# VHH binders against UPF0764 protein C16orf89 homolog: the designs that were tried, part 6

Target 1, 326 residues: UPF0764 protein C16orf89 homolog, of Danio rerio (Zebrafish) (Brachydanio rerio) (a7mcs3)
Amino acid sequence: DVIDNILMSLSKGITYFDMQGSNINLDGVVGYIILQAQLREATRTWPHSDFLSLSQRAAAISMLKRLSKSLSTAASTLQETDPKYFKEFEPILDSSFWSLPGEWSSTDPSLVYTSVRAMECYDEHMSDKCMTFLLGTWKDNGTPCIVTKTCRDTMTQFGCPHYSLSHQLLYFMIGTMKGCSKMLKGDLRLSRVNITVGHYKRIFCSNMMKSNQDIFKNSLTGQMQDIFIENILLCGLVGFSDFYKLDWLQSILTWQDQEAGCFGKEEDISHIFEEFLDAPHKRVKRREKTLTDGCSSHMTGVAVSALGGFLNFYLSEQDITKRPII

## First folded at step 21 (VHH; from D21 with I62V S63D)

Design G22
Fold by OpenDDE, look of step 21:
Structure G22 (fold): chain B 326 residues (1-326), chain A 123 residues (1-123)
Amino acid sequence: as target 1 above (326 residues)
Amino acid sequence: DVQLVESGGGLVQPGGSLRLSCAASGFTFSSYAVGWFRQAPGKEREFIGAISGSGDSTFYAVDEKGRFTISRDNSKNTLYLQMNSLRPEDTAVYYCAKATGWPFYDESSYDYWGQGTLVTVSS
């Protein structure tokens, strides 16, 4: 069934992480941290107790154990190899930081933008900076939940595409999880809308849904696969269940290297990004573009965490007979 | 053809309440956000609020103090505006409109408008 397929994929992904975890950059590690949280939740709330379900749960428990060990090693390596960046994002490298959805909802297509910008609104350096202000890691012993005018203007801007859009959502997610919701305000000018954090999340995910639908209809290559999966990860994590489409899952599963267990192999996603977006704002290069084996650290982390989301979603179905078979 | 028809306007005393309705036709109502605007004599049209297609998201102008409530009944293809504690300053022609997408506070995001219904608040 669908659970078996997801678990199989995750097992491969975790095996890869066992081997290459020390070489995976912070972005990739964050994905595996999220997966850890997801697996903890899944194993805690596993809904069925038939023989098959118990076997599946046991497998997930085993995976969680392995992943936890590998994450410790990976985190230590990051701290050593990239201490500055590690320090900036250390708070999100804890699985307890990440809240999982308690209820599911669907995106509203009526919230899709009337117009979308052709280019990214900002680079990852900008978004990272704004996130560190929320986290309080912008300096040693920094005050958290700081929202500068620049960050407010940038992160609340409508019409942003691709990663600028996904990172806007991530910004609000981090803010929420950090307890900064009261500081995350939108435009308060007269005749404008009093937009809440919840509104922003709904708006962003509606547009991410549209983006994914468009991507799925067209060619799913390299960079597009990455953003496609990232959108599923983030909006699914927020609680939009309509991102967990079976056909999307099937596609994602085919993108995994079946031998190595990683994603994004044989393509330099960073180069693809430059080609497709033709924007002055580029993704910030981290420690490395690709792993030595050709796999993408970022895409691998994003993919396994997205799959963790799929797992929890399908486990939420109380009627096991309705579970898809793929 | 897309049509939006407002009703429920009239004369009301200060402090009174009024409920406006907007009957929609000619499009899949639940797939689109709809909004309320008003235009007072000699003033520009101003955004009151809007509600998403599903009804799960409602947006109000920042100066809204909870006097107005927007709702919709997708089974009846009807948009509502409940107005309470009305003031003379609320005197205006009230319009419902169909949004093409976000942002709902921008008039340019709307492609169809009703004829409007006059609300007069006077003692």
Scores: ipSAE 0.911, ipTM 0.967, lowest interface PAE 0.4, mean pLDDT 92
Fold by ESMFold2, look of step 21:
Structure G22 (fold): chain B 326 residues (1-326), chain A 123 residues (1-123)
Amino acid sequence: as target 1 above (326 residues)
Amino acid sequence: DVQLVESGGGLVQPGGSLRLSCAASGFTFSSYAVGWFRQAPGKEREFIGAISGSGDSTFYAVDEKGRFTISRDNSKNTLYLQMNSLRPEDTAVYYCAKATGWPFYDESSYDYWGQGTLVTVSS
C-alpha cells in the first residue's frame, strides 16, 4: 500500500535525524520542522476505517514523538553553530509557522512562461535578505512585512529558472504564512495589471511543474534531483496536488539510502557528472552541508517534507467522509 | 486551423452594458489562456484582461476597475467579456487572442488574433 511505503521511508528519515540531527544545518532542519507539521495534521485527521488505518496512524504518532524530541536538540545545536542564520530564520523553525493546504488544486500549463532565462536571476544572499524583511529579523526588533522595491522587483520577475524560481515561491509562502499578503503585490506602475498573491503562486508552481516534467523526462541526477524534490515540497505545501504523482513518489523512494535513511549520498561517477550538468546553474549557491557520511542536509530535508506532503495527500484520497457509502 | 471569431459588438448608450463572445476553433481551447485587447481610434492596442486555460486565474488591466468581467466556457470553446457602466472612452475595436504562455499582458505572448468587433459608446 502506498501509505505504508511512505511511512517506512519517513521512519528511516526520522531515524537518520535521531542519529545526525545535531550535524544537519538549518535548511535541512526546516525540512524536518515541516514534516513535524505534516505528521501532526495527518495524525489529527487520519481516517478511522479499519485495523490497517489504525496501525498506520499509531506508527505515525510514534514517529511524531521521536521527531519532536530530536528537533528540540537540533534547534539548540543550530543556535551554537550558526547563531546569525538561526536568529534570522528562527520563526520558520516552529512547525506552527507552516500552514498546510485546506484544499487541493492543480497547476495550469497555460501559465508557463513564453521564455525562460538560462541563468538564475539572483543569488541566495538576495533571497535570504528579502525573507528577513518579511520575518522582521533583518535587525534586532525589526519590523516584519517589509517589502522593499528591490525585493518586490526581484521576487515578481518572470522567467526565472530552477532555484531562483522556487525561492520566488518560497518568498510568497513565507510572506503569506507571516501575514504579509497585502504587502506582496507587484508594482502596478510597471505591469499595469492586478496580480494577486494567489496568481503569483499559481504562475510559479505552473512553471515549477513544467520544469519537473522536463527534468523527469530528460535526466534525473544530482542537483536536478534536489530541485525536483524542492518543487514538489513547496508547491505541494501551497496545495497543488498534481505534484503528488505516483511515478515521482517511486523515484524519490529509490533515492533514499536504505541503510542511512538520508538522501543525496555522494557517488564518484554521479558527482563528476553532476558538476558538468550543473554548470549553468552554479550562480545560485544554496546553503548546502555535506555530512561526514556523504549525505546532503538540504536534499534530505526537502525529501522528508515532500514525503510528508505525499502522506497527507494520499490520506485525503482515502478519507471515508469523501467517498460514497456502499 | 486556429480561428477566433468575436461577436456581440455594436452601439450602446453611456452607462450601458454589452457582452462580447469569442468562438474558438482549431486548437485545444482548455490548454491555452485567452485574452481581450482593444484598440481605440488613433491609439495603440491595449490589454484588457485574460483568463488561464483552466479558468481558475483571471487577470485584468488596472484601469478596468471592476467594470469588465472575463469568463470562459471550455465545453463551448467560448471566451466572454462582460462590459458594464460603459463610457465613450470604451469605444474601440475589441479583439480576442490566443496566448502561448505567460505574461498575458504582453502582445508578444499571443500567436493568433480574431478580426475584432466594434463597440461604440455614444449618446
Scores: ipSAE 0.827, ipTM 0.938, lowest interface PAE 0.5, mean pLDDT 87

## First folded at step 22 (VHH; from F23 with K98R)

Design H21
Fold by OpenDDE, fold request of step 26:
Structure H21 (fold): chain B 326 residues (1-326), chain A 123 residues (1-123)
Amino acid sequence: as target 1 above (326 residues)
Amino acid sequence: DVQLVESGGGLVQPGGSLRLSCAASGFTFSSYAVGWFRQAPGKEREFIGAISGSGDSTFYAVEEKGRFTISRDNSKNTLYLQMNSLRPEDTAVYYCARATGWPFYDESSYDYWGQGTLVTVSS
């Protein structure tokens, strides 16, 4: 069934992490941290007690144990190899930071933008900086939940595509998980005064849904696979269940290197960022680390975490007979 | 053909309440967001609020928050505007419109408009 397929894929991904975890960058490790949270929840609330279900749960428990060990090692390595970036995002490298959805909802097609920009709205440095203000890691012992005018205005722009859109959502997710209550405070734009954080999340995910639909129909090139999966990961985490489509899952599973267990082996993700950003919004190279084996740290982390989301979604179905067979 | 027809306008005293309706036809109503606008004599048309296709998200202009409530019944293809605590400055022709997408506060996002219904608030 679909659960077995997901578990098989995750097992491969975790095996890969066991071997290569010390070489995976922070972004990739964050994906595995999210997976840890997802597996903890899955094993805690695993439905049904038939023999198959118990076997599946046991497998997930074993995976969680392995992953937890590897994450400790990976985190230590990151602290040594990239101490600055580690300090900036250390709070999100704890699985307890990540809240999982309690209820499911669907995106709304009527919230899709009338127009979308051709280029990314900002680079990753901008979004990272804004996130550190929320996390309080912008300096040693910094005050958290700081929202500058620049960050607010940038992260509330409409019509942003691709990663600038996904990172807008991530910005609000981090704010929410951190407990920041005034994310939109000080916004003097009359047209925006009555737009809530919830509205922004729904607007962003609705447009991410449209993006994924277009990608899936027209071109699932290696470059678009990464953002496709990232959208599923983030909007799924927010609680939009319509991202967990079976046909999307099937496609994602085919993108995994069956021998190594990683994702993004065939294409350099660094080229993806260059295509989306033109001057003056040239992204200084994301600390995207293509591993020596050709795998993408970012795509691998995002993919396993997205699959963790799929796992929890399908486990939430009360009737086991309704689970699809892949 | 896409049609939007407003109704429920009339004369009301200050402090009174009024509910406007907008009947939609010629398209899948639940697939589109719809909004309310108004235009007072000698003034520009202004955004009041809008509601997403599913009805799960409502958006209001700053000036109208708390007094006006927008809702929809997709089974009846009808949009509603509940107006409370009406003031003389609320006197205007009220329009419903279909949105093609976000943002809902921009008139350019709308492609079809009703004929409007007159609301007069006077003692």
Scores: ipSAE 0.911, ipTM 0.965, lowest interface PAE 0.4, mean pLDDT 93
Fold by OpenDDE, look of step 23:
Structure H21 (fold): chain B 326 residues (1-326), chain A 123 residues (1-123)
Amino acid sequence: as target 1 above (326 residues)
Amino acid sequence: DVQLVESGGGLVQPGGSLRLSCAASGFTFSSYAVGWFRQAPGKEREFIGAISGSGDSTFYAVEEKGRFTISRDNSKNTLYLQMNSLRPEDTAVYYCARATGWPFYDESSYDYWGQGTLVTVSS
């Protein structure tokens, strides 16, 4: 049963977090925060009441309880070990910040870029800065929903690959969740189409879909696993259900360390990030953390949250008698 | 062979409405976004709007939003442009085109074009 497999994987991931949560960086913790939101929704809206379903729900409730406790500890640790970064992104370390999709849609292949840049468009500093403007955490008691020209131009740029693409989507997601209603206001590009926030999300996810399809088709090596999963997490969270493919799920499940329960153990994710960025646009390594056991904080958090997305999707769309067998 | 054929052009009075059609053949219509352009005498070709392959996403030039509506019927391999409140400055040859991908507002994103249909707005 696909639900059982997801729950088993999540249980391992949460067990890992119970043990290593205080060592996981902010990005990883955000993943687990999203998972918390997803598990809350799953347990609240569990669709069936047969014996198997009730057992699965009970397991999810138990996991949620464990996760909630570990998240409290992890958040406290982050506040102590990285207070600046914690303050900047504190608002997204609340599960209530993250809205889950109420309806499902599909990406559109016709929205794929005619051309894609070979290198990342910007570094993590830039995206972080722009996100803090949305969150209002760019300074103490800062005004939220600020969109500078630089941020607007950067986050609306087409043709960006990999993490610059996914972070463009994340930027708009954060804006939406924060309640920013005028994210595109002030755009003076007269020659441009009247593109809505919804359009941007669809365009970005359509290209992320293409990226994932190419990755899946050509190679599932560790270097591309992280961005592959991140794309599923983010676009799935936005409500694009075509990211929740069974064969993708099966692959992701094989990437989990079966003993530790973490992801990215065999590869240094930091090197992956550097490979995609030009010299002037390097990711900030200080916020990225490979744990002593070799696991990736980022990939682990992204993976468990993506799996939480799979869980909610299958619960919403699958009848108990028609669940895929993995 | 890929073919796009516009129809529905003609003479219309200011304030009037007109519906253009574009019949597509030679390719899987639903797999491609399609768009409308126009070119007035002595002016450059300009983007009007486009619609994604599925029809779920429509994009318009800012100037045309609300006055023009683009739709498609994939079962009929047909693209439509509904034009309302027409003005003399809307006089142009209107073209439909097949997009190879995003961005749809860029003419270079299109690989096949129709011959165009003339729309004249005059009292």
Scores: ipSAE 0.908, ipTM 0.966, lowest interface PAE 0.4, mean pLDDT 92
Fold by ESMFold2, look of step 23:
Structure H21 (fold): chain B 326 residues (1-326), chain A 123 residues (1-123)
Amino acid sequence: as target 1 above (326 residues)
Amino acid sequence: DVQLVESGGGLVQPGGSLRLSCAASGFTFSSYAVGWFRQAPGKEREFIGAISGSGDSTFYAVEEKGRFTISRDNSKNTLYLQMNSLRPEDTAVYYCARATGWPFYDESSYDYWGQGTLVTVSS
């Protein structure tokens, strides 16, 4: 039943992409790229062969085919309409770039920061620049896996909130997936304490878990929905399955516009109130685009990819052969 | 009442090994990271290492990696420090402490400390 609900929501999200994919910016398209990777893995490893499971798998295969066609069109459009940004981030616009977790782990509340800053630590321009140094796209034919002192200091500092925290994790994820772990590990050894890439990922996700718990406890509104979903997407991709909570899934499903299939349609009203009454937050997420229908490109992208993560998690809970044997 | 009690200290020859224990009481042990520090006479207390509440993440000062191993048994409310290849420079009072959060290498992250156990490595 949970699988059916996820598949229905994903089908609506893919239909939205079929109709609006040429208008969705790069950040939103990356979400659909990640979903493509997740559907490819799900269909490859679907655990059961009874009638219901075969029907569900067939629906997922159909969705994967539609999504793959729409993605090739959307990528061509991004190359035409935003060629510099496309060139800088082209490597992550390939589903094979995105590694899916091979096993599940849990965050640890004892790793939560003793103090958290009130304001974002850096903006999206800084995080984008640091990522282009990892990808080798900071200039034409640039060297990949460059970790500057500024980027190291920025991406390893502790106590960052919201989007600066999630983008610290994303930086390490991109670095790992690009094959830059040697450069990241080498620079970590200059500290007096040995902190591995795996340690950073668990520290960041333990704090993203705490943040999500706080957000969920204190009424969820527009902008907080977006970061809430992003945290699930990213930490789920790393393999922290304690993000895949049923009540969190149910909330995400209620936020989808049932006719359009997108997310974030009421976001502008919530942001106006937030900015008017409390101004300290500055966004660090990649370029934001509100489409003419009122949908958020970014929130739609993180929502469909987070739901893809839920799909793979719940399928793996049905397949005992995927769980570690202890 | 929160209590941390170290034991297992004593006199050890250079090159020897020693296992320290820290018995915890008065709190839910598995909910907290715990760490080891040491203080040689006339020196500031220094971080040795720490282990997260679940036990899944272990952190060490870079100079101590490979010689020292931190572990915990949450069913016994006990933290351990296995020390190998001991040197006279390891002579110090060893303290266990309870962390309130990250970062574990910062003393300000710790709210309760044991009384310490003396380790003497004869030169």
Scores: ipSAE 0.836, ipTM 0.941, lowest interface PAE 0.5, mean pLDDT 88
Fold by ESMFold2, look of step 22:
Structure H21 (fold): chain B 326 residues (1-326), chain A 123 residues (1-123)
Amino acid sequence: as target 1 above (326 residues)
Amino acid sequence: DVQLVESGGGLVQPGGSLRLSCAASGFTFSSYAVGWFRQAPGKEREFIGAISGSGDSTFYAVEEKGRFTISRDNSKNTLYLQMNSLRPEDTAVYYCARATGWPFYDESSYDYWGQGTLVTVSS
């Protein structure tokens, strides 16, 4: 029954996208692009043929068709409303760009940093610029797979927290999916130690796991929910299946606005109390679009794609009796 | 009660091989990364390589890759260093150490060290 719960949540998220997709920014749309890739793979490889499994697969096929139609409209709108950002990131707006894991692996707690910085190591502008060098979109007809010294130093530095950390992983993910793995190896030996792309991904995801464990134990606020889900999305997409924990799934499901189908909605008065706190100590402002209904484009995007990852993970369990019930 | 005890050092001819062992006790061995360092006469201690707690990730100093292999047996609480094609410049005291976290190439990441075992490569 966990599959049914995930499919119900995804259906609500797709309905939200049907209604609001033209207002969702590029970061949110990428989440739905990844979901499209995940649903395509799930429907292609659905493992069982009993009646209940066939009906679940049919629902997923229906959702994939709805999503694909809405994505073409949303992409056209992004081209109009944010043409520079659209041009820079157009390659990742194709579901075929996103590789899904072929095998499952686990993080390693011994790879957790000895110390973590209190503040983000760099801002979104820096990470976006470095990604455009990988994609070849840093200028018209730019050469792809460029790794500058600044970007290498930034994206390989250790001890970064939260979004700096997750974007370091994303940098390596985009680089490998674009075919830049050879260039990513170039100067990884500045420490006189051979560190491979696979090593970086495991180091980053082992630290993202530690971060999520701490967040889950200590506090789950709106921004912490966003990074918590992003870590699941990214490390799950790399293949670290220890992120697909039942209690983490249950939490994500409770965060969805049941009527709107979105995530990150400002739904209670407690957020008003929290805005009395000192603003410089709360959050670094990022490229986020809060819609008029209070929903977060980014959180909604990472949530639907993280749920797509949970779907594929639980479908890969060939013994239906081992799937959890919610 | 954390203890790390190296063994297997000795005199070996150039081109020869040695296997060093590091017996660990007093802690949950599989929860920690462990590494090998060496210190040649008159030189500073240098990183050789390390292995993660699970054993799934190994890291080597760039000049040592291909000659040295690090492994662990978590059921025996033992870390190993297989050294092949030894040269006189490999003469050093070899230390094993327990890492508290990443990065494994920084000595500041290590909280416990063995006493070392001497490897001498000469004719």
Scores: ipSAE 0.832, ipTM 0.941, lowest interface PAE 0.5, mean pLDDT 88

